# VHH binders against c4kar8, part 22

Target 1, 263 residues: c4kar8
Amino acid sequence: MAELSTPSPASPAPLDGGRGDELEKFTLRGARQILQLLQDLITHRGLITAHTGGGHSFMTAVLKVDEERGRVVLDPSPDPQANRRALAAPRLTCVTQLDGIRIQFPLVGLGEGQDKGRPALFAPLPAEMLRLQRREFYRLQVPLAHELSCLLKAEDLARKPVEVSARVIDIGAGGVAVVVPTGAAEFVIGGTLPACRLALPDGEPIELDLEVRNLNRQTQRNGTEQLRVGLRFAALPRAADTRIQRYIFKTERALNAKARGGL

## First folded at step 1 (VHH)

Design v11 (framework vhh_vobarilizumab_d1)
Fold by OpenDDE, second read of step 2:
Structure v11 (fold): chain B 263 residues (1-263), chain A 124 residues (1-124)
Amino acid sequence: as target 1 above (263 residues)
Amino acid sequence: EVQLVESGGGLVQPGGSLRLSCAASGSIFSINAMAWYRQAPGKGRELVAGITSGGSTSYADSVKGRFTISRDNAKNTLYLQMNSLRPEDTAVYYCARGFEDYSTELYGDSFDPWGQGTLVTVSS
C-alpha cells in the first residue's frame, strides 16, 4: 500500500524562487511606471511591510514621491529600534499589495530626516518594482484524496455526443482544470460544454455549463499522455457558487491546519 | 510570542454591518502598526485596512468608505467596523501585527502568524 504522499500544499514560491524568466515579465523598470505605481501606493494609502534583514521587518507607507530629488519618503516606525535597523540595512525590501496584487521593491541608501517638520525616512527611487498578477488567478489545488470529478458532455471526432469523466485538479471561483485521457473527446477553445456535472464531496453533483478556455497536453511520469482542460463556469447558479466557495474554504482551512501540525 | 484572537464574525445580509475585534497579547501592541487581512474562498489573502501606532489609517479601494479600522491601545484591541457589507466581502478575516520576522506568511497559503480568524458571510 504505497502511501500516496499528499503533495504538501505548495508554499507560495518565494519571490526569489521563481524561474528568473517569469519574474522578468512582472518586473517594472521604466521610470514612469515606477513613479505611477508609487503614486498609486500613495493614493490608496497602501501599507508596506519593510524588511530590514536579520529576520526583522516593520510597517511603513509611502508618504510622498519627490520627483525633483528622485527620492521616496516613507513613514518611520514608531519603534526606534526598527528605524535603526532600517538605516543600518544595506537594502530594504518592501512588500505590499494593491487590489490583491503583490508588489515588491528594493530601497537602498535609506536616510532619516524631516518632511514638513515631521520625522521621515528617505530613499532614492527604486530601480525596479515587481508586480505579481498571479494572485488574481488563485486556484485551489484539489487534494487527490477528495477525488473531485467532472462529467463532461462533449463530442468525439465524429461529432457524436460522448460523456467523459474527468478528474478535477484545481478549482477556483471562476472555473476548474480537469484532466482527461487523450482522445476521449474533442475540445475546442471557446466552445461550450452544456449540462456538465461537477461532483463535490458534500452532496449531489452540480449541473453547470462549462466553457473551454485552455488545452494542454501533458505527459505523465509513466509516459501516458493526458489532456489538461481549463474550463470556465459559463453560468453558475448562486446555490452552486455558494457550494463551490464553501468547499474551497473548508479545504483550504483543512490543508492549513494540517500544515500547522494540528491534524 | 504575540497572540492574536479575532472575533465578531458571522452571517449578515447585504447592506448590513459587523464589528470585528482582535485581541492582542503582550505589551508591545501600542508600538506596532496593525492590519486586517481577509481571504475569500478561492482567492488569495489581501490587505483590507491598516493603522499605525499613531493612528494613521489606510484602506483597500474595495472597502474604502465602508470599513473603519481603529485601535484601543489600553485594551490591546484592534477593531474593524464594517458597514454596507456586500457578498464579495465574504471571507475569513485576520488581524496582523505590522512588525514581523521576515515572515512571508501574510502572502502565503498558511494562516500563520495570526490566529484562527473570524468568518464573515454576507448573504441574502
Scores: ipSAE 0.000, ipTM 0.221, lowest interface PAE 12.3, mean pLDDT 82
Fold by ESMFold2-Fast, scan of step 1:
Structure v11 (fold): chain B 263 residues (1-263), chain A 124 residues (1-124)
Amino acid sequence: as target 1 above (263 residues)
Amino acid sequence: EVQLVESGGGLVQPGGSLRLSCAASGSIFSINAMAWYRQAPGKGRELVAGITSGGSTSYADSVKGRFTISRDNAKNTLYLQMNSLRPEDTAVYYCARGFEDYSTELYGDSFDPWGQGTLVTVSS
């Protein structure tokens, strides 16, 4: 990072070798593109994490797109507190994945009512949706059948060392997201967890140093709460990087084959 | 809708300091990465500094060691402390919302329109 020259006047200066004003090329603003993407989320039964602020979120899904009224219909949480947080929030940030591609969009003006006699949340159609179709942002949703885990070396509430086996829910080139029971350990954003062990199906667990990048208390669709932790690979030996990429590629191929023919 | 309002610019001599603020009205500020950009007359936008929701910071090499980005999630406010200002720092400064995940961050104005910005002029 010892660059001494200013960036080109035609583009913003990148941070970390190319990260700059790149969101625009991944942003969908066409009404038909937005409608199609929302319908794709319905078709694929895409689960959505709706962030309500303060490190809180809840799991929802798009139940319906009401084109005539210009709104989306969302599945409310069975937890009344999660719904209250959502309704009080000035804006929800909705995050989901479709075939490993990260999708994010805002919802403003959330209301509550009924759809076909069932409780529902309503919001105007988003004016924009982010679709990050780039290899370094790709995250594989880990199949439950793989029982992928990461043994975290952390501290408990009393600052004593504790080992927590966390379920890996997604994995990419740069890190993993895991779920841990609330209260199992203390995590600090920016903190390093040394010598954690990522268990892949083939071979011995990979020993990694992980950096805590985000924390989110998510209310599940059954109303229970779990802590989701985003962890960056602080540095990967080439052999570990190769094994992780191979797992991602192999699993992606298998999921694509299953989608095409149930194989 | 969400509005980002920049303030704190002004005229200052070389070697002086300024503190810029960006107020995020009606947004869920605490879950977003935030950034400062600048644009000098006749030049493109330059990403100056970025900060993740958790407080991790990144800086352009031209400002590293002189500028400090910070955030106050309780006030939905982003700051840029600018020290040892140089004539080449003269620009309109803008704040922007970004995207982050556990492995990377992106900055830009895609989710929020660029505001009017705040002008910083470093006298010769």
Scores: ipSAE 0.218, ipTM 0.571, lowest interface PAE 4.3, mean pLDDT 81

Design v12 (framework vhh_vobarilizumab_d1)
Fold by ESMFold2-Fast, scan of step 1:
Structure v12 (fold): chain B 263 residues (1-263), chain A 124 residues (1-124)
Amino acid sequence: as target 1 above (263 residues)
Amino acid sequence: EVQLVESGGGLVQPGGSLRLSCAASGSIFSINAMAWYRQAPGKGRELVAGITSGGSTSYADSVKGRFTISRDNAKNTLYLQMNSLRPEDTAVYYCAAELTYDSGWEYPSDYDYWGQGTLVTVSS
């Protein structure tokens, strides 16, 4: 019995190794727990990146949970091509965060229809959801108001040196994810971008080397396509590591205070 | 640091068999999805077979029933057993490992680490 080619429901890799069995500790399988987590995503207006395979994804959100029919209702993309890719995919890998906690779940059997007269995507409730809270898995979703950027030293399609100011969308202990406009530069997985500059709100930009780890073409909620680039910190100095961690903790605290309406 | 080193490639006649091996550094192996990809001249890299940390396997339609992917976590080694080889299987075969939790294993852009490749030539 050979299975079809499908996108992997990616499991994070602990740097200390030998701990794949620990992911079961973070897997929610109870129907009530799954329902509650999906409702929390609705309440907090959590944006979801839905990976359709082929290095493609689109941004969506859970609009509601239809408990009686055992389904989630998702916001379709304004890009018809993104919706066609999603409907053709055997599986969506949905990735989001809630208060810095990584949440990942599969959706299988995606369909389209209408909800209260509006276009919608439907899928059966996931049988499991991953909820990951460990320091090595932690990624802060960077607030748009921070205008956090990383100046990348890369090459264009003609292999001419180019500097690209990329928006940082998330940041963790091991790296950043950035968004680059389509065609701004050429990236090669495993390639090193030397002497890039990460601009944090407080202090001088941090100069660091970045390794390209992944590439994904993401269709945004407004229908615009951008390239998402995952970048690993190479040889990060301790002072830089301290500043990055301080930014993460400070921003988490501020976001939590804002969500609760107090400190 | 992470290294992937492929071996076992070579020249084989149609209908023959080869077993490819990929030796991996410790921390990447037991917990990551891993895959074999191949690239023929003038073509992009395509998935041959994948295996998740949870043991699920996936195969390209062109190799189903002929190829078997497996892993030995004690030896940090990924294998591809290739049977009933055909001229169209001629390609450089790459071992790939996933590190980012945002990736899938169907496409080359989904993988963080790649080996240097091993050449498989199927001809008379």
Scores: ipSAE 0.000, ipTM 0.119, lowest interface PAE 16.3, mean pLDDT 76

Design v13 (framework vhh_vobarilizumab_d1)
Fold by ESMFold2-Fast, scan of step 1:
Structure v13 (fold): chain B 263 residues (1-263), chain A 124 residues (1-124)
Amino acid sequence: as target 1 above (263 residues)
Amino acid sequence: EVQLVESGGGLVQPGGSLRLSCAASGSIFSINAMAWYRQAPGKGRELVAGITSGGSTSYADSVKGRFTISRDNAKNTLYLQMNSLRPEDTAVYYCAKDYFESTGDLYSEAFDVWGQGTLVTVSS
């Protein structure tokens, strides 16, 4: 991938380089700051979505920072095809979030080898990293225990209406990302899904219109592929916006309290 | 890290005025939204007023027209001017910094750095 993509502000997809002047103040260029941030990703076991281009990505993690050789060591995919795509890509765009902070960085010159006898991917340290703590870019990773779902009103291959219950994997001010079973429905970037229903843990489902913003086939750490669909809120009534924001921050506070042993 | 220290509270008669100040230490005050919250005895925290880094303000209905929030980024200080005080304004007042930068909305769950509070008592 030669260029950054143009996702919605609340999307897990990479941010556009055309916003460079707006994002410059959030860009880290100091070697010490970059090393510290990468080490923080290791310490917090942060999962990284590595975008290889062509609508493909895989889940990885930083295993090690090799300061002496100026390299980062990444966890390879158990899917050999995902690794081949990554190695063939001119650039990986890595996206992650920790404690409400969006982190994004490029990796160029990816190689494959061994670290202490185990397969590994490695790349030179990035020259810059984006660290962004703005509300419009915040994405809550939805706890599996919440069983958060969105009932999508879509079309199948024959253009017949279908309802698909999709698991919500993240949620932000501008939209949600969902996992859809392969073949359950067809999605077109820019298409509108009317009268979908977002089920929050408390209260009645929220009825809302969703716009398809991105489609990504993500290879999970167990080697299976899942279709991730990024959906933008096309229009939000104030009451719905308030409920979504309340859920996001209440859940984040509860997760932070739990991480500290409960307060 | 940002630390917040409130001052200016005290005992005042109904109809009186007080000005609260919140001094912030740290490099991130100027880019974050700031707010005043209050907590009356036996009640939860209530958002009173908020101000964005650019100066846009919002107020609780109970204080509109009586309270004014302002900030001085050069002095890293947040203010709350309280006029026409009522007994129901009696509370501990807290200064808070929004977790996010450049926000225009006042959502109480997003405020992550809090001061120790300053007591305001409106009584005869």
Scores: ipSAE 0.000, ipTM 0.251, lowest interface PAE 11.4, mean pLDDT 79

Design v14 (framework vhh_vobarilizumab_d1)
Fold by ESMFold2-Fast, scan of step 1:
Structure v14 (fold): chain B 263 residues (1-263), chain A 124 residues (1-124)
Amino acid sequence: as target 1 above (263 residues)
Amino acid sequence: EVQLVESGGGLVQPGGSLRLSCAASGSIFSINAMAWYRQAPGKGRELVAGITSGGSTSYADSVKGRFTISRDNAKNTLYLQMNSLRPEDTAVYYCAVEDYLSGTWDESPSYDYWGQGTLVTVSS
């Protein structure tokens, strides 16, 4: 027979709801809004990272929206293996930015063919697109001309210390995304890289501790493969935080000035 | 919307083995990382083992050499093979998933979806 049970103090609280509920306010589900956002990505020549699963991705772009047939046309990878992986994937997860706003969307039912005699990938229009306007998700795409790098202090396969100069591809208030050659070092989610050095264009390198948050093997537009590493800043001294924010604002202003045909 | 269903828990004797499974279903865009956490009586939740979408693994020092984490990406299923179990392994084990839709380098905790947990008791 059942007796009245006393809950254990160590009993976990029930899961009341996921963080996904917070993302609903940023999710676009209207066909008109989705079409407009895809057209904006074409107009702004937005590069898209398409994740094919298994830690693999490739760089692509929306070439065309076929509104009549309800599909998007994507630029295939120059690497045939990346294209085969994409076609075999149950879903592509596409990630990009527009004016510093993070945009994510799924593509399901990917096929291949030709558009105007050139190889192309096709997918039905996504049923939803995520447009994150939160400040915490803002990331500046680092101009190649800045040659922004971060010297990472990591370990190799034998757990020996190695230093890797990684190119910074985006930067925000909370961290950076870097690219390293595949096999240059071993990274583990949640691992800490101590005393790394972020080299900004103005002044001495900033010494900082970085936490590994995500890892992805990315096939570039030229067909080469690189490891993309997302790194979170551990607690920053005020001076370091100020310099990073100054770089972001200065670079944003310069990019906006170029878009307007000015400085 | 996202469901994580754990299975494989139970009562085993010291030195025994269990295989935990976690099936992920629902609106998951792309799974960046999956992990097993546990919460023992009177303690907080701790990471047991993690695996990235690329297959890189990490383990708590207390389970290295005894536990193996693996995933089947086609089935969105996570596994934990637990060998040489000890009384200290007694805990509720939780599956956790980081989705690319919500997972970012600037967020903590990194895991967005959690299962209900499965109890593992190691006792003679």
Scores: ipSAE 0.005, ipTM 0.262, lowest interface PAE 10.2, mean pLDDT 78

Design v15 (framework vhh_vobarilizumab_d1)
Fold by ESMFold2-Fast, scan of step 1:
Structure v15 (fold): chain B 263 residues (1-263), chain A 125 residues (1-125)
Amino acid sequence: as target 1 above (263 residues)
Amino acid sequence: EVQLVESGGGLVQPGGSLRLSCAASGSIFSINAMAWYRQAPGKGRELVAGITSGGSTSYADSVKGRFTISRDNAKNTLYLQMNSLRPEDTAVYYCAAGWDETYSLGYEDSQYDSWGQGTLVTVSS
């Protein structure tokens, strides 16, 4: 059970139309569209982060769409605890991407069983899927070969200053997601990490103030758990923004070239 | 778009119970984060309870153990079960929907930007 320790009042002046209107135009509800998108995720072997609530998630994939029974078949975690959390959850929030487009969908009524003689998780087909084609929601999955890192200026569990080198796993116009070694630092949502250093290829590290936006304990495909931290660029100088956008563009172009013409 | 309509408010005696409902029309209830806010006379709006698209719940300290937030995605309905009501719970209660960023690895702001019109709860003898 999560507690609201410092609740803040919401803005009294919401946007005209709101985010609900914006999300509607990216929502797929047609059965054929949903089936096609799920099939595309299978074809491209898209990895899915399945959020089970309480700041927990695990890596999975769609193994099969059973159109006859109206179900998806998911790869279970090798960590039994992650599977227990998933089965106990009222629903999973599944997040993935395909060609930089963020895809998000709920799964309700998760069960376990066997598929072709091996363990599997089953859920009814989602009634809706979000496919966010707006550039501001785009995130580049950082290739492991790039060894992209961010040196975080944080505090340890004793509130002592500490520098933590974190691996950058995705990057977009508004921020980065990083993996932090367990026990290396304490993070508080809304907290600011000053003078962090993002190491991009070509040139000096970029010095940035980062805001902690999200924390998630993710169980990997090998069964190990890691802390994922979502970090917003608090203020981005134009030169830094240009370097980040250039890195994203070049890397996406190279990945698209490999997908279409080679490995 | 998401349109939200609250119901279930009314007059109740201290120690009583009340269940609020929020009916969502439009598109994406099942993938929204949802919340209940309240505003007492002369005060700003405060978060009472939140529920993420994955079902994780959070409560304000003042209502913890007395109120329960829940959602029924099949009915596109959000609920707030209010038990052991106190005079200080008197307020207009608002249903809110927003982007489910609490699960993201991202850096997107968490914000509720779709709001209902509110339903009045009065706790008085």
Scores: ipSAE 0.005, ipTM 0.236, lowest interface PAE 10.4, mean pLDDT 79

Design v16 (framework vhh_vobarilizumab_d1)
Fold by ESMFold2-Fast, scan of step 1:
Structure v16 (fold): chain B 263 residues (1-263), chain A 126 residues (1-126)
Amino acid sequence: as target 1 above (263 residues)
Amino acid sequence: EVQLVESGGGLVQPGGSLRLSCAASGSIFSINAMAWYRQAPGKGRELVAGITSGGSTSYADSVKGRFTISRDNAKNTLYLQMNSLRPEDTAVYYCTTEYDSFGLETYSDAEYFQHWGQGTLVTVSS
């Protein structure tokens, strides 16, 4: 098998799960593309979850792109502690969606000041933005009217078994994100929650095992804090997978139709 | 908010082994996914191996079966055991920590939004 001539090297193989290197295809680094995407977020009034590290985030929005000064202007939190955490953070990881497409970007060097006499947060324009236009990263934001819930089998602070009804805020092929009532349960990243029940509008609840993947205390735009938990489907039977995908596509179509016909 | 210090790199012959260590300072090691990345001369950084706080692992196809990632949460230390090393494994190796951003995809975005250490050089050469 020795070759005198080597073939052109293939691109390095991505990790199992195919994410790291493949995400590079969706990374925007052109200044004009970045400015356009930020402007699209303003136009669509896109809400942004800004992660400050240590399992904390707050909800913000891009208020303005100051191209002359090379910076973005963000809506501060009404919670002063959330703003202090953001200002102390070495970077913010900003996550939002536009038409179901996940958009993610870093902000480094956050400062505070005023814009037209109103408090504002300022950051240099990001050097890169991810626009993840692929099905694996698509997450349906669950309409509040659906009242979609997941009954979690967890433990309280005393390690006593408890059942917690959690509101599902988003759902994708790989899992759900839920809001957990304050003090209702204790979660550990990597822990497994067995025999949980996901309630969809049609049919019986789906019984499944969930792995805790993410914990985040998010300060909402009204100043209240909520615990958000990211949960991976540990093993998803084909029938359950089919029902979840059907719900996602059906709901997405209904939301798209409503956006075109609604005020 | 965490400091990462990689060690264990060096010069090794093809077919040899090295064990890399990453010492983390900070109270968040046990609740974060961790990863090893590498960067060879003239190439971008590539994800080598990832591990969740609970110990679930994933590997690049090029290293699968040769490398093993592990963690000791009590010691706040991440490890990469590298066996059957090849010249193409020559790179600076970086450990990094991440928490998922409003997401279910543990470590999927790690390369973009992580804390980076100084790295440790691995040279596989005869």
Scores: ipSAE 0.000, ipTM 0.201, lowest interface PAE 11.0, mean pLDDT 77

Design v17 (framework vhh_vobarilizumab_d1)
Fold by ESMFold2-Fast, scan of step 1:
Structure v17 (fold): chain B 263 residues (1-263), chain A 124 residues (1-124)
Amino acid sequence: as target 1 above (263 residues)
Amino acid sequence: EVQLVESGGGLVQPGGSLRLSCAASGFTFSSYAMAWYRQAPGKGRELVAGIYSGGSTSYADSVKGRFTISRDNAKNTLYLQMNSLRPEDTAVYYCAADYWESLGTDSPEEYDYWGQGTLVTVSS
C-alpha cells in the first residue's frame, strides 16, 4: 500500500547542531581523560581564568584533584570580593591554555573551606572539558623573556588619541591577546585600532590594523586587576603574516625542544 | 624517535574480516587524533576512519557500518576492525597522527606522523 519515494539527489537537511555540536568532537567526557587533563594543568602549573559573570573573572589554579570525594581544589583569590562573586555565581566558566591549546570547563556548586589548614575553593569534578586543538585556534603563550609588545593606537576616557605599549601574552594566526594597565585606554568590542605596531624580536615593528574582539578584567594572584584585550588581525598583509607565522613556529619549536613534552 | 608501525594486513576473500593495528611510540599518543588512510593503486590517499583524542569518531561513507576504529591509550595502539570486506577495499592502509585534530581534511600532508603502511588485498 505505501508508495515508494523517488530517491532525492538533494543532500539531507543540515543537522541543527549549532555551536555545541561543532565543539562536540573537542569535548572530553571520559572520567579518566578529565582527571588526566586536570592533572596536566597541575603539573604545568597552568593558570586558570575563572569567569564569574558580569565581565568579572579571577586568576586561580587547580591545587589538587580529590578523586575520592570527586572534587577539584582551587586556589582562592586574595581579593575577597572576587571570592564572593565566585561563590554566588551559578557556575564558573574556567578558561586556560596548555601548550597553546584552549581548555575550557564549567564548575558548578562552588564551596569554600580549608585544605591542609589553608583557605581553598572546592567544586565537583566537571562532567566535561573542552580541549580545542585546531591550528586556527592555536595560541602561542609568549615567553616573558621575549618582551613582545604591541603599540596600540587607541583613545582615552576623553576620546583623545593615546599610544599604549601593551604586553603580548599570546599570539596566533588570527590575532593577539594583550595586557593593558587599567585606565590607560578605552576599548569597545568591534572597534578598530588602526596602524598599531607589533614588535617582534627580530626586525622592524609590523604595522597592523586590529579589531577588538573581547575584554576581560582579571584579578591577578596578587589581588590587582588587569585588563586583557583580545585583538583580531584585520586585513593582514602577506609579508606580515609570514613574519608572524615564522615567529610562532620558531618559538614553538624552541619551547618543544626544551620542555620535551606536550607537542 | 617517533614511530607508527602498522600490522594485520594480508590477503582475504570478499566478505572476510581483518583487524589492523598501529603501534605508536615516541610521542604522547593520548593527545593526538589518530586516523586510518588508504591508497589504492593509481589513486591518492583517502581518509577511511578517524578518532579524536576525546574519543569521537568519523568514517568515510564507503566504510560506515563495516569498519570500526578504536584506540587503547594505555597500550599506545590504534585499531581498525574491517568486516564485510570488498574488492574495492584493496589498498595500502596507513596509520596517521594529527595533534591539531584536523580529521576530515583531505590533506594528508597536514598530519604530523605517518606509518609505512600495511597492504590489504581483497580477492578471490
Scores: ipSAE 0.011, ipTM 0.390, lowest interface PAE 9.2, mean pLDDT 82

Design v18 (framework vhh_vobarilizumab_d1)
Fold by ESMFold2-Fast, scan of step 1:
Structure v18 (fold): chain B 263 residues (1-263), chain A 124 residues (1-124)
Amino acid sequence: as target 1 above (263 residues)
Amino acid sequence: EVQLVESGGGLVQPGGSLRLSCAASGFTFSSYAMAWYRQAPGKGRELVAGIYSGGSTSYADSVKGRFTISRDNAKNTLYLQMNSLRPEDTAVYYCAKEDLYSGEYTDFSPFDYWGQGTLVTVSS
């Protein structure tokens, strides 16, 4: 008996108001497990979103694990402001995905220097990492070639209705994350955007209500800043849920086939 | 170690106001999202209001326009100003801190630690 198969529940209960104890079963604290997971992130060249607090984040990657000094080496942002925010932050919350598994870990005590003559950020090895292998927490990174968009019905700074075509950057069972131009619309966490239209391949746009769940100004690997908006599906019709799950499954399969290709 | 201490609860008549406070210690307060939860007798715990480290706020539909969440990072204190109180607002109110693993994603509960609570009773 190597592994247990857990049946999918017909009607899973959602997490309710900070169920931290339930996350303990997904938390790795063993030094060998942490080192192996960090090494896997290096091997797969996983992109990491590092949240610096204050609604800011930047994209990075683990370049190296320095076991002798007990630290990780991270790729700095080309944006000096993003690096300054990171260095000033008491904690970075790092979020990434590996083969459909959500991985999250804290970094405390970030410093800067050089690795092999190149600028680098350094932090002590995390004492814990979250490895969450559940379909309901999976977020498909949408390929740029798919040109997935969501037409948002929002308000501008004067509270007048405005329609914004936003690029979908990730999608899961519970919602989407989109990128919007700075100043195109005003978003309030907890606010509802009614009758938005999600454009999926092979069909008419799906009309649905979206709740604003998070807002983040993220500095990209090229140094540009984007406003990223996390949107929860409010009243998701059954047919829409089926189409979204089918898109996720087909896209995962295609990406896995591409990754296995030798070129 | 993380400590959250709520105060300001009490008995108030319908239409009245109360201001709840939560004194935080044992972590860098300004770096974490904070929230107020409540639990009415015989009911589950529900999110009332949240405030992110950057100052953005979120409210349950039942309290929008009546409650205001705020924070004072210099004093490590979270507040909930409650106006136009109704009998349905009767509950134990809990201060909550964002957990280390809370995602900003739509599928995750953002808070993992609650204080001891403060009782609010709205009755004549």
Scores: ipSAE 0.011, ipTM 0.203, lowest interface PAE 9.3, mean pLDDT 78

